# VH-VL binders against Cytochrome b561, DM13 and DOMON domain-containing protein At5g54830: the designs that were tried, part 1

All scores and structures are predictions.

Target 1, 109 residues: Cytochrome b561, DM13 and DOMON domain-containing protein At5g54830, of Arabidopsis thaliana (Mouse-ear cress) (q9ffu6r31to139)
Amino acid sequence: SSLIGHESEFKMLQHQLRGVFTVVDDCSFRVSRFDMLSGSEVHWWGAMSSDFDNMTNDGFVISDQKLNQTFKNSSFIVRLLGNVTWDKLGVVSVWDLPTASDFGHVLLS
Positions, changes and structure headers below are counted from each chain's first letter, unless a header gives other numbers; Kabat numbers aren't used for antibody chains.
ipSAE, averaged over its two directions, is called F for ESMFold2-Fast, E for ESMFold2 and O for OpenDDE. V2 adds 0.75 times the mean of E and O to 0.25 times the DockQ between the complexes of E and O.
[cut] stands for letters that were removed.
The coordinates of atoms that the task and the answers printed are left out; those that the model quotes come from them. Centres of patches stay.

## First folded at step 5 (VH-VL; framework fv_ciduvectamig_arm2)

Design A01 (from C12 with heavy chain Y105F)
Fold by ESMFold2-Fast, scan of step 5:
Order: C-alpha cells, then sequence, then structure tokens
Structure A01 (fold): chain C 109 residues (1-109), chain A 121 residues (1-121), chain B 110 residues (1-110)
C-alpha cells in the first residue's frame, strides 16, 4: 500500500482521545502515545468519509480489538480484519458503537 | 419527509399502565443513524427525556433514572413503530408526551405531534 | 428541578442581541459537546436550533449561534425579531448515556 509509513495525529473530538497513528504494513497500524477515557463499546472503525451519515451508515469494524478500558500514554499494534484493506478506508475512527459517537479520527486521504 | 405520528390513551387512572405508540414514516425504526426517544412536558417539570431505543447490530435501550424501574421503550420493526410503556402511573405522570428521532450528537430533528395524558381518579 | 439551569425569562427589543445560558456540571455540559438548543412556539412541538454546541441545521438562521465555556453553554440570538418570541430549551448528553433538559427560558420581544 502507498500508505505504508503514513503518520498522523488523531483529531480529538471527545473522551480525551489523543495519539499518533502510523501505517505499519498492509495488515496493521501502530498507535502510540494513546490516551482515551472509557466509553460504552468502543471499536476501531473505518469509513470512506468522516461525516456523521457516512460513519453511521457506511462505517464498519476494522479490527477485533475492542477498546474496553481507559488508555494512558499506551503504544501497541492493531491488526486489520482479513477482509479490510487500506484502499477501503478514508478515515480510521475510535468509535463508540452504541452511542454512534466519534471520539476522534485520522484521515487517510 | 420523516413523520412521527402518535396514538394512545388520553385518561389513565393511578396505578395503571400508560401505553403510547409512535408510528414512523420516511425512516426505519432499525436505522443505524437514529435513536427513538420519548420526551414529556409539564408546566411543573418542563421537558423530561424518558428513554430511547436504537439499533446498532443489536437493540439498545437507555432510560432516565427517575423512571427506570417502571418504563419500557420497545421497537416494532414489522410495523415500523416504537412504544412507551410506563407502569404504576401517578398524577405526577400527567404531561404532554412526545416521541422524537435523535441524530447528530443527540439533536432531536423530528418530533411527533404530542399526546396529552391525564392521570386522575 | 431541571438538571440544567436556565434563566426563567429574558426580554429584548427588535434589533438587539440576547443571550440565554444553560449551566450543568462536568458530567454533562462540561464533559461533552453534545449540547442542543430548541425553540418552541405555543402549542407546537420543539424545533431544533443548534446541536453539538454551535452547529445549525439547514434552514436555521445565522442569527442563532451557540458557544460553551466550562460547564455553561450559551445561545445568542442577534438582530432580535418578533417571531423569535418563544420558549428556548437546552439539552445535554450525560456520562450515564442519558439526556437531560434545562428548565426552559421564555423570550419576550418587547
Amino acid sequence: as target 1 above (109 residues)
Amino acid sequence: QVQLQQSGPRLVRPSQTLSLTCAISGDSVSSNSAAWSWIRQSPSRGLEWLGRTYYRSKWYNDYAVSVKSRITVNPDTSRNQFTLQLNSVTPEDTALYYCARGRYFWGFDYWGQGTLVTVSS
Amino acid sequence: QSALTQPASVSGSPGQSITISCTGTSSDVGGYNYVSWYQQHPDKAPKVLLYYVSNRPSGVSSRFSGSKSGNTASLTISGLQAEDQADYHCSSYTSSSTLVFGGGTKLTVL
């Protein structure tokens, strides 16, 4: 993917979300300096566009990892689900599924 | 073209169950971008949010603490509607009851016409 | 008692600006940007004016603006007009995944 090595900071919208996003390879990304206050059922979420209607109607889970806790200055690698490729994604969001809430996101395009 | 149409009883006696229905047109009760709420209004208490139902891969409900022990908000996908059931009513439950659609960070963009409910003996 | 505090009434003359406050706690208004404002004319359901503190739905006049500082959100109406005479309600999401309303403010256009 042409995105390998891409690095950006999360745009914080709520829940004290902070961190640096890095595309590691075709199947994974790294998150570093990651802060987040706990939500209801938080997921790694992908969509083509960050607007609310696209996120809710066309968004999808991109990783098996649920973000079920508070994070403070954490660093880890996140693996994409096998059917997810970088060309399907314009945005990666930290998304609370029950409340349909974008805690913050990075744009990939 | 979203419309919410309400029905239900107008007079309920204390200790009975209040049941109201909100019929939806122009949207689906199982829409992933919406949540369906009941809100009431009285001169003494103003607007009070009571509870909501919404679909996100499974059904969820949230309820206000003040009514949580006696309230149920249920979707009906076959009729594209949702209902309020409020048990053990008292005169304090007398109010104008609205159903509403919530979107865009909990803004209620469509409201039903309201149903006046009187609880008296 | 309403969970969020609003003044009971406010008044102004045509062409003036008025501001209505909505005060909560760090567990609602102060903690989240999910503050909405509603306008209600007599015998009608409320109509959303602002969501996410300051965002206007399509068709809402730019004379209506919103802001938030700490635990207090504010609705400002500039260039006050006779048809702005109505009740104004704020609402907020809470840390318990519930919603709460303010007590409402009656705006009189003198």
Scores: ipSAE 0.115, ipTM 0.748, lowest interface PAE 4.6, mean pLDDT 89

Design A02 (from C12 with heavy chain Y104W W106Y)
Fold by ESMFold2-Fast, scan of step 5:
Structure A02 (fold): chain C 109 residues (1-109), chain A 121 residues (1-121), chain B 110 residues (1-110)
Amino acid sequence: as target 1 above (109 residues)
Amino acid sequence: QVQLQQSGPRLVRPSQTLSLTCAISGDSVSSNSAAWSWIRQSPSRGLEWLGRTYYRSKWYNDYAVSVKSRITVNPDTSRNQFTLQLNSVTPEDTALYYCARGRWYYGFDYWGQGTLVTVSS
Amino acid sequence: QSALTQPASVSGSPGQSITISCTGTSSDVGGYNYVSWYQQHPDKAPKVLLYYVSNRPSGVSSRFSGSKSGNTASLTISGLQAEDQADYHCSSYTSSSTLVFGGGTKLTVL
């Protein structure tokens, strides 16, 4: 993917979300210096656009990892679900599913 | 344009089940951008959110702690409606009941007409 | 018993400004920006007045504005008009996947 090596910081909207996002390969991304206060049922979420209607109508879970804890300065690799490809993503969000809340996101070029 | 139309009995005896229906036009009960809520209003408690149902790859329900043991909010995709069942009612459940469309970011943007339900013998 | 605290009543005269507060906790108003304000006239269902703290639906006057600081959201009405006399309710989503309302504020335009 042309996105391999893409690196950006999360835009913080809620829950003290901070971190650096890096596309590692076609199947994974790295998150570093990751801070987040715990939410209700938080997921790695993807959509084509960050506006609310696209996030809710077009959005989908992109990883098996639930973000079910508070994070402080954490670094880890996140593996995409087998049916997820970078060409389907304009946005990667930290998304609290029951409240439909975008804690923060990165935009993919 | 979205319209919500409520129906159901307006008088319920203590210990019985309160049942109301909200019929939806102009949107789908399975819309991925909406949730469908029941909210009641009484002089003693003001506005009180009771619960919601919504579709996001599967159906979800969320309920207020105060009613969680007695409440069910169910969608009916074939009739494009959703219902409230509230079990074991007491006079304290006497209230004006509304159904409403919630859209998280946009709040409750459409409301039903309201149904005054009196719980008495 | 409401989860969010609002003053029971506020009053003002035509042309003045008033502010209504809505105070919760870090698990609702302080934690989420899904704070909405509703205007309710007698015998009518509530109408959404502001969403996402400060955004106005189409058709809502710019005299209505919203803000949030910490655990408190505020609705400000500038240039009060007689038609603004109504009940005002705030709401917020919670960390428990629920939604709560404030006690409501009766605005009297004298």
Scores: ipSAE 0.136, ipTM 0.767, lowest interface PAE 4.9, mean pLDDT 90

Design A03 (from C12 with heavy chain W106Y)
Fold by ESMFold2-Fast, scan of step 5:
Structure A03 (fold): chain C 109 residues (1-109), chain A 121 residues (1-121), chain B 110 residues (1-110)
Amino acid sequence: as target 1 above (109 residues)
Amino acid sequence: QVQLQQSGPRLVRPSQTLSLTCAISGDSVSSNSAAWSWIRQSPSRGLEWLGRTYYRSKWYNDYAVSVKSRITVNPDTSRNQFTLQLNSVTPEDTALYYCARGRYYYGFDYWGQGTLVTVSS
Amino acid sequence: QSALTQPASVSGSPGQSITISCTGTSSDVGGYNYVSWYQQHPDKAPKVLLYYVSNRPSGVSSRFSGSKSGNTASLTISGLQAEDQADYHCSSYTSSSTLVFGGGTKLTVL
């Protein structure tokens, strides 16, 4: 994937979300220095663009990991679901599914 | 355009169930980008959000703590409407009740006409 | 503690500018940008005036603006007009997946 090695910081919108996002390989990304206050049912979420309508109507879960706690300066690898490929993603968001809320995101374009 | 039309009894006796319906036109009750709320207004409490129902990958409900044990907000996809049921009412539940469409980013962008419900004997 | 704090009333004269505050906590106004303002004329349903702190729906005058600092959101109305006389309500999403409203502010245009 041409995105391997891509690195950017999350744009914080709410929940004190901070961190560095790095594409590791075709199936995973690394998150480092990750801060987040807990939400209702927070997921790793993908969409083609970060606008609200696209995120809600065409967005989808990209990992089995639920972000069910407060995070402080955490680092870990996130594995993509088997049907998810980087070419289907313009945005990776920390998304609270019940509230349809974007806590923050990185742009992949 | 989007319209919300309310119906239901305007007089309820203490201890009974308050039941209101909100019929939707111009949008779907199962719209992924919307949530469907009940909000009431009284001189003593001002505006008070009661609860909502919404569809994402499945149906969800959220309820205000003050009414959580007595309230149900239910969608009806076949009639494109949603309902409020509030059990065991007291005179303190006397209020003007509104249904509203919420879209988290856009706030409550459409409201029903309001239904004044009086709880008395 | 669910209600947000607003002044009960505010007044101004035509052409003046007024500001209405809406104060919450870090678990509502301070934690999220899902802050909305509503205008309510007598015997009418509230109408959304601002969403996401500062954004205006189509048809809302540029005289209405919004901002947020810490736990306090503010609505400013510039160039006051007689038709601005109404009740103004703020609302915010909370960390508990609920919504709360302020007590409301009655604006009198003298």
Scores: ipSAE 0.009, ipTM 0.668, lowest interface PAE 8.9, mean pLDDT 88

Design A04 (from C12 with heavy chain Y104F)
Fold by ESMFold2-Fast, scan of step 5:
Structure A04 (fold): chain C 109 residues (1-109), chain A 121 residues (1-121), chain B 110 residues (1-110)
Amino acid sequence: as target 1 above (109 residues)
Amino acid sequence: QVQLQQSGPRLVRPSQTLSLTCAISGDSVSSNSAAWSWIRQSPSRGLEWLGRTYYRSKWYNDYAVSVKSRITVNPDTSRNQFTLQLNSVTPEDTALYYCARGRFYWGFDYWGQGTLVTVSS
Amino acid sequence: QSALTQPASVSGSPGQSITISCTGTSSDVGGYNYVSWYQQHPDKAPKVLLYYVSNRPSGVSSRFSGSKSGNTASLTISGLQAEDQADYHCSSYTSSSTLVFGGGTKLTVL
């Protein structure tokens, strides 16, 4: 993918979300210096654009990793689900599914 | 345009179940961008959020701690409506009851007409 | 007693600015940016004025603005008009996935 090596910081909207996002390969990304206050049921979430209607109606879970705790300065690799590919994602969000809330996101050109 | 229309009994005896229905037009009760709440208002307690139901790949319910043991908020997709059931009512449950739609980070943008429910013997 | 603290009443004259505070804790107003403000005229349902602390719905005058500092959110009404006379309510999301309201503030335009 042409996105391999892409790196950006999360835009913080909620829950003191901070961190650096890096595309590692076609199946994974790394987050580093990751801070987040706990939410209700938080997921790695993907959509084509970050507007609210697209995120809620056309967004989807992109990883099985659980974000069910507070994070402080954490670093880890996140693996994408099956056929999730970078060319079909415009945004990666830390998304609280019950509250329909974007805690923060990165844009993928 | 979205409209919420309430129906249900206005007089309930202590210890009975208070039941109200909110019929939705202009949106779906299973809309992924909405949550459907019951809110009441009384002179002594002001506005009080009671609970909500919403669909996000599965149905969720959230309830205020003060009523959690006796409240149910249920969606009905076939009739495009949702209901409030409040068990074991007391005179303190006397209030003006509203249904409302929440979206845009929990702002309630549409409200029902309100139903004044009196709990007395 | 409500979960969020608002002054019971505020007053102002036409053309002035007034501010209404809404104070909670780190588990509601201080912890999250899910603060909403509502205007309520007598015998009517509340109408949303602001959501997400400071965002205005379409059709809401720019005279209404919101802010938050620590555990206190504020609604400011500039260029006060007679029709602004109403009750104003704040609400916030909580760490328990519930919502709480303030006690309400009666605004009198003198």
Scores: ipSAE 0.201, ipTM 0.768, lowest interface PAE 4.5, mean pLDDT 89

Design A05 (from C12 with heavy chain Y105W W106Y)
Fold by ESMFold2-Fast, scan of step 5:
Structure A05 (fold): chain C 109 residues (1-109), chain A 121 residues (1-121), chain B 110 residues (1-110)
Amino acid sequence: as target 1 above (109 residues)
Amino acid sequence: QVQLQQSGPRLVRPSQTLSLTCAISGDSVSSNSAAWSWIRQSPSRGLEWLGRTYYRSKWYNDYAVSVKSRITVNPDTSRNQFTLQLNSVTPEDTALYYCARGRYWYGFDYWGQGTLVTVSS
Amino acid sequence: QSALTQPASVSGSPGQSITISCTGTSSDVGGYNYVSWYQQHPDKAPKVLLYYVSNRPSGVSSRFSGSKSGNTASLTISGLQAEDQADYHCSSYTSSSTLVFGGGTKLTVL
């Protein structure tokens, strides 16, 4: 993917979400300096665009990792689900599913 | 183009169950971008959010702590409506009851007309 | 008691600016930007006036603005008009996936 090596900071919307997002390979990304206050049922979430209607109606889970805790200055690798490819994604969000809430996101490209 | 229309009983005896219905037009009760809430208003407590139901691949409910043990908010997809059931009512439950559509980004953007509920013996 | 603290009453004259505060905790107003304000005229359901702290729905005058600092959100009405006389309510999402309202503020335009 041409996105390998892409790096950007999360846009914080709520829950003190901070961090650096890096595309590592075709199947994974790294987050570093990751801060987040816990939500209800938080997921790594993908969509083509960051508008609310697209995120809720056409968004989908991109990793089996649930973010069900508070994070402080954490760094780790996130593996994409096998059916997820970077060309399907315009945005990667930290998404609280029950509340339909975007805690913050990165735009790809 | 969204409308919420309320019905339900207006007078309830203490210890009985209050049941109210909110009919939806212009949107679906199972819309992934909406949540459906009950909110009441009284002079002593102001506006008080009671609970909501919403669909995100499955149905979810959230309830205010003060009523959690005696409240149920249920969707009915076949009639495109949702209901409030509040058990074991007391005079403190006397209030004007509203249904409302919540969008997390947009707040409560549509409200029903309200139903006055009086709890007395 | 209401979960969020608002002044019970505020007053102003036409053309003035007034501000209504809404104070919570780090588990609601301070922790989240999902603060909404509602205007309610007598015998009417509340109407959303601001959402996401400072965003206006279509049709809401730019005289209404919102801000947040720490645990306190504020609604400011500039160029006060007679038709602004109403009750104003704030609301916030909480860390427990619930919503709470303030006690409401009665605005009197003198």
Scores: ipSAE 0.061, ipTM 0.724, lowest interface PAE 6.3, mean pLDDT 88

Design A07 (from C12 with heavy chain G107P)
Fold by ESMFold2-Fast, scan of step 5:
Structure A07 (fold): chain C 109 residues (1-109), chain A 121 residues (1-121), chain B 110 residues (1-110)
Amino acid sequence: as target 1 above (109 residues)
Amino acid sequence: QVQLQQSGPRLVRPSQTLSLTCAISGDSVSSNSAAWSWIRQSPSRGLEWLGRTYYRSKWYNDYAVSVKSRITVNPDTSRNQFTLQLNSVTPEDTALYYCARGRYYWPFDYWGQGTLVTVSS
Amino acid sequence: QSALTQPASVSGSPGQSITISCTGTSSDVGGYNYVSWYQQHPDKAPKVLLYYVSNRPSGVSSRFSGSKSGNTASLTISGLQAEDQADYHCSSYTSSSTLVFGGGTKLTVL
């Protein structure tokens, strides 16, 4: 994928979300200096665009990794689900599913 | 359709290594949409997920905390199979062992026939 | 690892409705909607019955339904039939990206 090596900072919208996002390979990304306050049921979430309608109607879970705790300056690799490819994603969000809330996101283009 | 066929010794002595193989047909062990697990079942502990291997540009493994220090789940792409190695076995490892296909957090949709492994002297 | 809590047994008569509970913690059942249910007949491997708490695979009867409240997921079987007699297992993914099962519930239909 042409996105391998792409690096950007999360845009914080709520829950003190901060961090650096890096595309590692076709099936994984790294997050570094990751901060987040705990939510209700928080997911790594993907969509083609960051507008609310696209996020809620066409968004989907992109990883099995759980974001169910408070994070402080954490670094880790996130593995994409096997059916997820970078060409299906314009945005990667930290998304709280029950409240339909975008805690923050990175844009991939 | 997908089929999983298990093989391996059914009797293992305490302190030895338990080794089982799961042969796959109808899918590839390196399929990006699959994860390959070992699960065991015993009267005393019920069903226990032990670990999985899966390919996503490179191989990954996840293991249950209870067996993490003793377990290895290895893929073999040339034979389209994956194996379980469980070291330093005790009688408590006596169980019916299954291999299964899943997809990370998705359900196990295909299971092997099961192998009853007895750990005794 | 924490096992999920299920009743050891449940019983019902044909045509009745029964419910099986699966109780965990906020780091498994309560934290996520990744609860699955499996049906197991004697001497057979488990078969997936429900996933994502309430989704049914193709071919699974609508008599089987799932729900979740707090840390407890529930499987409900309506219009109970003799062939429903089996062991039922719940499973959930955990905050550590591992999977845990419940102790299993034996359903008797008489």
Scores: ipSAE 0.006, ipTM 0.570, lowest interface PAE 14.6, mean pLDDT 86

Design A08 (from C12 with heavy chain G107S)
Fold by ESMFold2-Fast, scan of step 5:
Structure A08 (fold): chain C 109 residues (1-109), chain A 121 residues (1-121), chain B 110 residues (1-110)
Amino acid sequence: as target 1 above (109 residues)
Amino acid sequence: QVQLQQSGPRLVRPSQTLSLTCAISGDSVSSNSAAWSWIRQSPSRGLEWLGRTYYRSKWYNDYAVSVKSRITVNPDTSRNQFTLQLNSVTPEDTALYYCARGRYYWSFDYWGQGTLVTVSS
Amino acid sequence: QSALTQPASVSGSPGQSITISCTGTSSDVGGYNYVSWYQQHPDKAPKVLLYYVSNRPSGVSSRFSGSKSGNTASLTISGLQAEDQADYHCSSYTSSSTLVFGGGTKLTVL
């Protein structure tokens, strides 16, 4: 993927979300200096664009890694689900599913 | 465009199950941008959210703590509707019951007409 | 008691501004921006006025505005009109992934 090595900061929208996003390989990304206040049911979420209608209608879970706690200055690797590829993603969001809320995202396009 | 039409019995005896249906037109019960709630209103308790069902790659439910042990909110994609079942009712469950569409950060943009349910012997 | 505290009633005259408060805790209003306001006329279902504290749906008058400070959200109605006479309800998402409402406020336009 041409995105390997891509690095950007999350755009914070709420829940004090901060961090640096790095594409590691075709199957994983790294998150560093990650801050997040706990939400209801928070997922690593992908879509083609960050607008509300696309995020809710065409968005999907991209990892089974749990975001079920408050994070402070955390660093870890996130593995993509087997059928998720970087060419199908325009945005990676920290998404609270029950509230349909984007805590913050990075743009990949 | 979107309309919610409620139906179901208006009189229920104590200890029985209260069952209501909300038929949806102008949207799909499996819409990824919506959630489908039951909300009731009584003079003593005001407005009270009871629970919701919604589709996001799979079906989810959330229920209010006060009714969680007695309530089920179920979608029916074939009929484009969703239902409320509230078990073991008491006179305290007497209320005007609404179904509603949730969007935009837990806001309700369309409501059914309301069904007054009386729980009495 | 309801989970969120609203005054039982408020009143105003045409052309005035009134404000209705909605007070909760850090586990609902204070912790999240998922606060909505509803207008309800007699014998009708509630109608959404504001969501996400201050966002207005299409068709809702700019006379309705919302704000939040700490654990209290506020609805302000400017240029009060006779048709604004109604009940007003606030709601908030909670840390237990549920929704709670305030007790409601009856607005009388004198």
Scores: ipSAE 0.007, ipTM 0.651, lowest interface PAE 8.5, mean pLDDT 88

Design A09 (from C12 with heavy chain G107Y)
Fold by ESMFold2-Fast, scan of step 5:
Structure A09 (fold): chain C 109 residues (1-109), chain A 121 residues (1-121), chain B 110 residues (1-110)
Amino acid sequence: as target 1 above (109 residues)
Amino acid sequence: QVQLQQSGPRLVRPSQTLSLTCAISGDSVSSNSAAWSWIRQSPSRGLEWLGRTYYRSKWYNDYAVSVKSRITVNPDTSRNQFTLQLNSVTPEDTALYYCARGRYYWYFDYWGQGTLVTVSS
Amino acid sequence: QSALTQPASVSGSPGQSITISCTGTSSDVGGYNYVSWYQQHPDKAPKVLLYYVSNRPSGVSSRFSGSKSGNTASLTISGLQAEDQADYHCSSYTSSSTLVFGGGTKLTVL
């Protein structure tokens, strides 16, 4: 994927979300210096665009990892679900599914 | 366009259950881009959000702390509507009740016409 | 009692700017950017003016703008017009996954 090595900072919208996003390979990304206050049921979420309607109607879970705690300056690798590929993603969001809330996201060009 | 149409009894006796219905047209009650709220307005308390129901792979509810023990907000997908039930009412529950469509940034873009409910014997 | 504090009334003349404040705590206005503003004319349901502190829905005039500093959000109406005479309400998401409103502000256009 041409996105391998892509690096950007999360746009913070709420829950003190901060961090650096890096595409590691075709099936994983790294987050570093990751801060987040706990939400209701937070997921790694993907969509083609960050528009509300696209995020809610056409968005989907991209990883099995649940973000069900507060994070403070954390670093870890996130593995994509087997049917998720980078060409299907315009945005990666930290998404609270019960409230349909975008805590923050990165855009993928 | 989205329209919300309210119905239900306008007079309720103290200690009984207040029940209102909001019928939806132009959207689905199970739309995953919406949440469906009840909000009331009175001179003494102003606007007061009571609770909401919404579908995100399963149904969820959120309720205001002040009414949480007495309130239920329920969807009905077959009739494309949602209801408010508020138990053990007192005269302080007298208010103009609105249903509204919420969006994920917690704002309301469509409101029902409002129903004045009086709690009195 | 209202959860968020707004002035009961504010007034201005056509062409002027006015600002309405909405003060909460770190568990609502100060903790999150889910602050919305509504305009309400007599005998009408409220109409959204701003959400996420400063975002305008389609059809809302750019004369309406929003900001937030600490625990206080502000609505500013520039180029005040007679039809702006109405009640204005703020709202905020809370740490309990609920929503609270301010007491409302009556705007009089003199």
Scores: ipSAE 0.017, ipTM 0.676, lowest interface PAE 7.2, mean pLDDT 89

Design A10 (from C12 with heavy chain G102D)
Fold by ESMFold2-Fast, scan of step 5:
Structure A10 (fold): chain C 109 residues (1-109), chain A 121 residues (1-121), chain B 110 residues (1-110)
Amino acid sequence: as target 1 above (109 residues)
Amino acid sequence: QVQLQQSGPRLVRPSQTLSLTCAISGDSVSSNSAAWSWIRQSPSRGLEWLGRTYYRSKWYNDYAVSVKSRITVNPDTSRNQFTLQLNSVTPEDTALYYCARDRYYWGFDYWGQGTLVTVSS
Amino acid sequence: QSALTQPASVSGSPGQSITISCTGTSSDVGGYNYVSWYQQHPDKAPKVLLYYVSNRPSGVSSRFSGSKSGNTASLTISGLQAEDQADYHCSSYTSSSTLVFGGGTKLTVL
């Protein structure tokens, strides 16, 4: 992926979401300085664009990690689910699935 | 265009179950981008959100603490509707009841016409 | 009482600006941006005016604006018009995934 080494900060929309996103390889990304207040059932979520209709109707879970706790200045690697590829993602969101809520996201282009 | 149409009894006796139905057109009760809420309004308490149902790979419900032990909000995908059941009613449950489409980020963007329910013997 | 505090009434004259406050806690208004404002005319269902603190639905006049500072959200109506006479309600999601309303504010346009 041409995105390997891409680094950007999450756009904070809610839940005090902060952090730096880095594409590590074709199957993983790193988050660092990660802050988040807990939600209902928060996921790593992918879609082609960040508009609400695309996120809710065409978005999907991109990792099996659930973000069901408060995070303070955390750093960790996130592994993508088997058939998730960077070339098919325009956005990575911290997404609260029950509330259909984008806590914040990074754009990949 | 989305429309919500309410039906159900307008008079309920104390200790009985209050039951209202909200029929949906222009959207699906199992839509991934919506939740479906019941809200009531009375002069003494103002607007009160009671609960919601929504589909996100499975069905979820959220309920207000004040009614949680007495309330069920239940979807019916075959009829494209959802219902409110409120058990063991008292005169304090007398209110104007609304169903609404709940889009979280976007607020309640469509409301039913409202049903005035009186709880009296 | 209501979970969120609003003034019971406000009044203004045509062309003036008025502001309605909505005060909660860090577990609702202060903690999250899920603040909505609703306008309700007599015998009608509420209509969404603002969502996500400050965003206007399509068709809502730019005379309506929203802001938030700490635990208080505010609705401002500029260039007040006779048809603005209505009840105004704020709402917020909570840390418990529930939703609470304010007590409502009656706006009188004199």
Scores: ipSAE 0.034, ipTM 0.705, lowest interface PAE 6.8, mean pLDDT 89

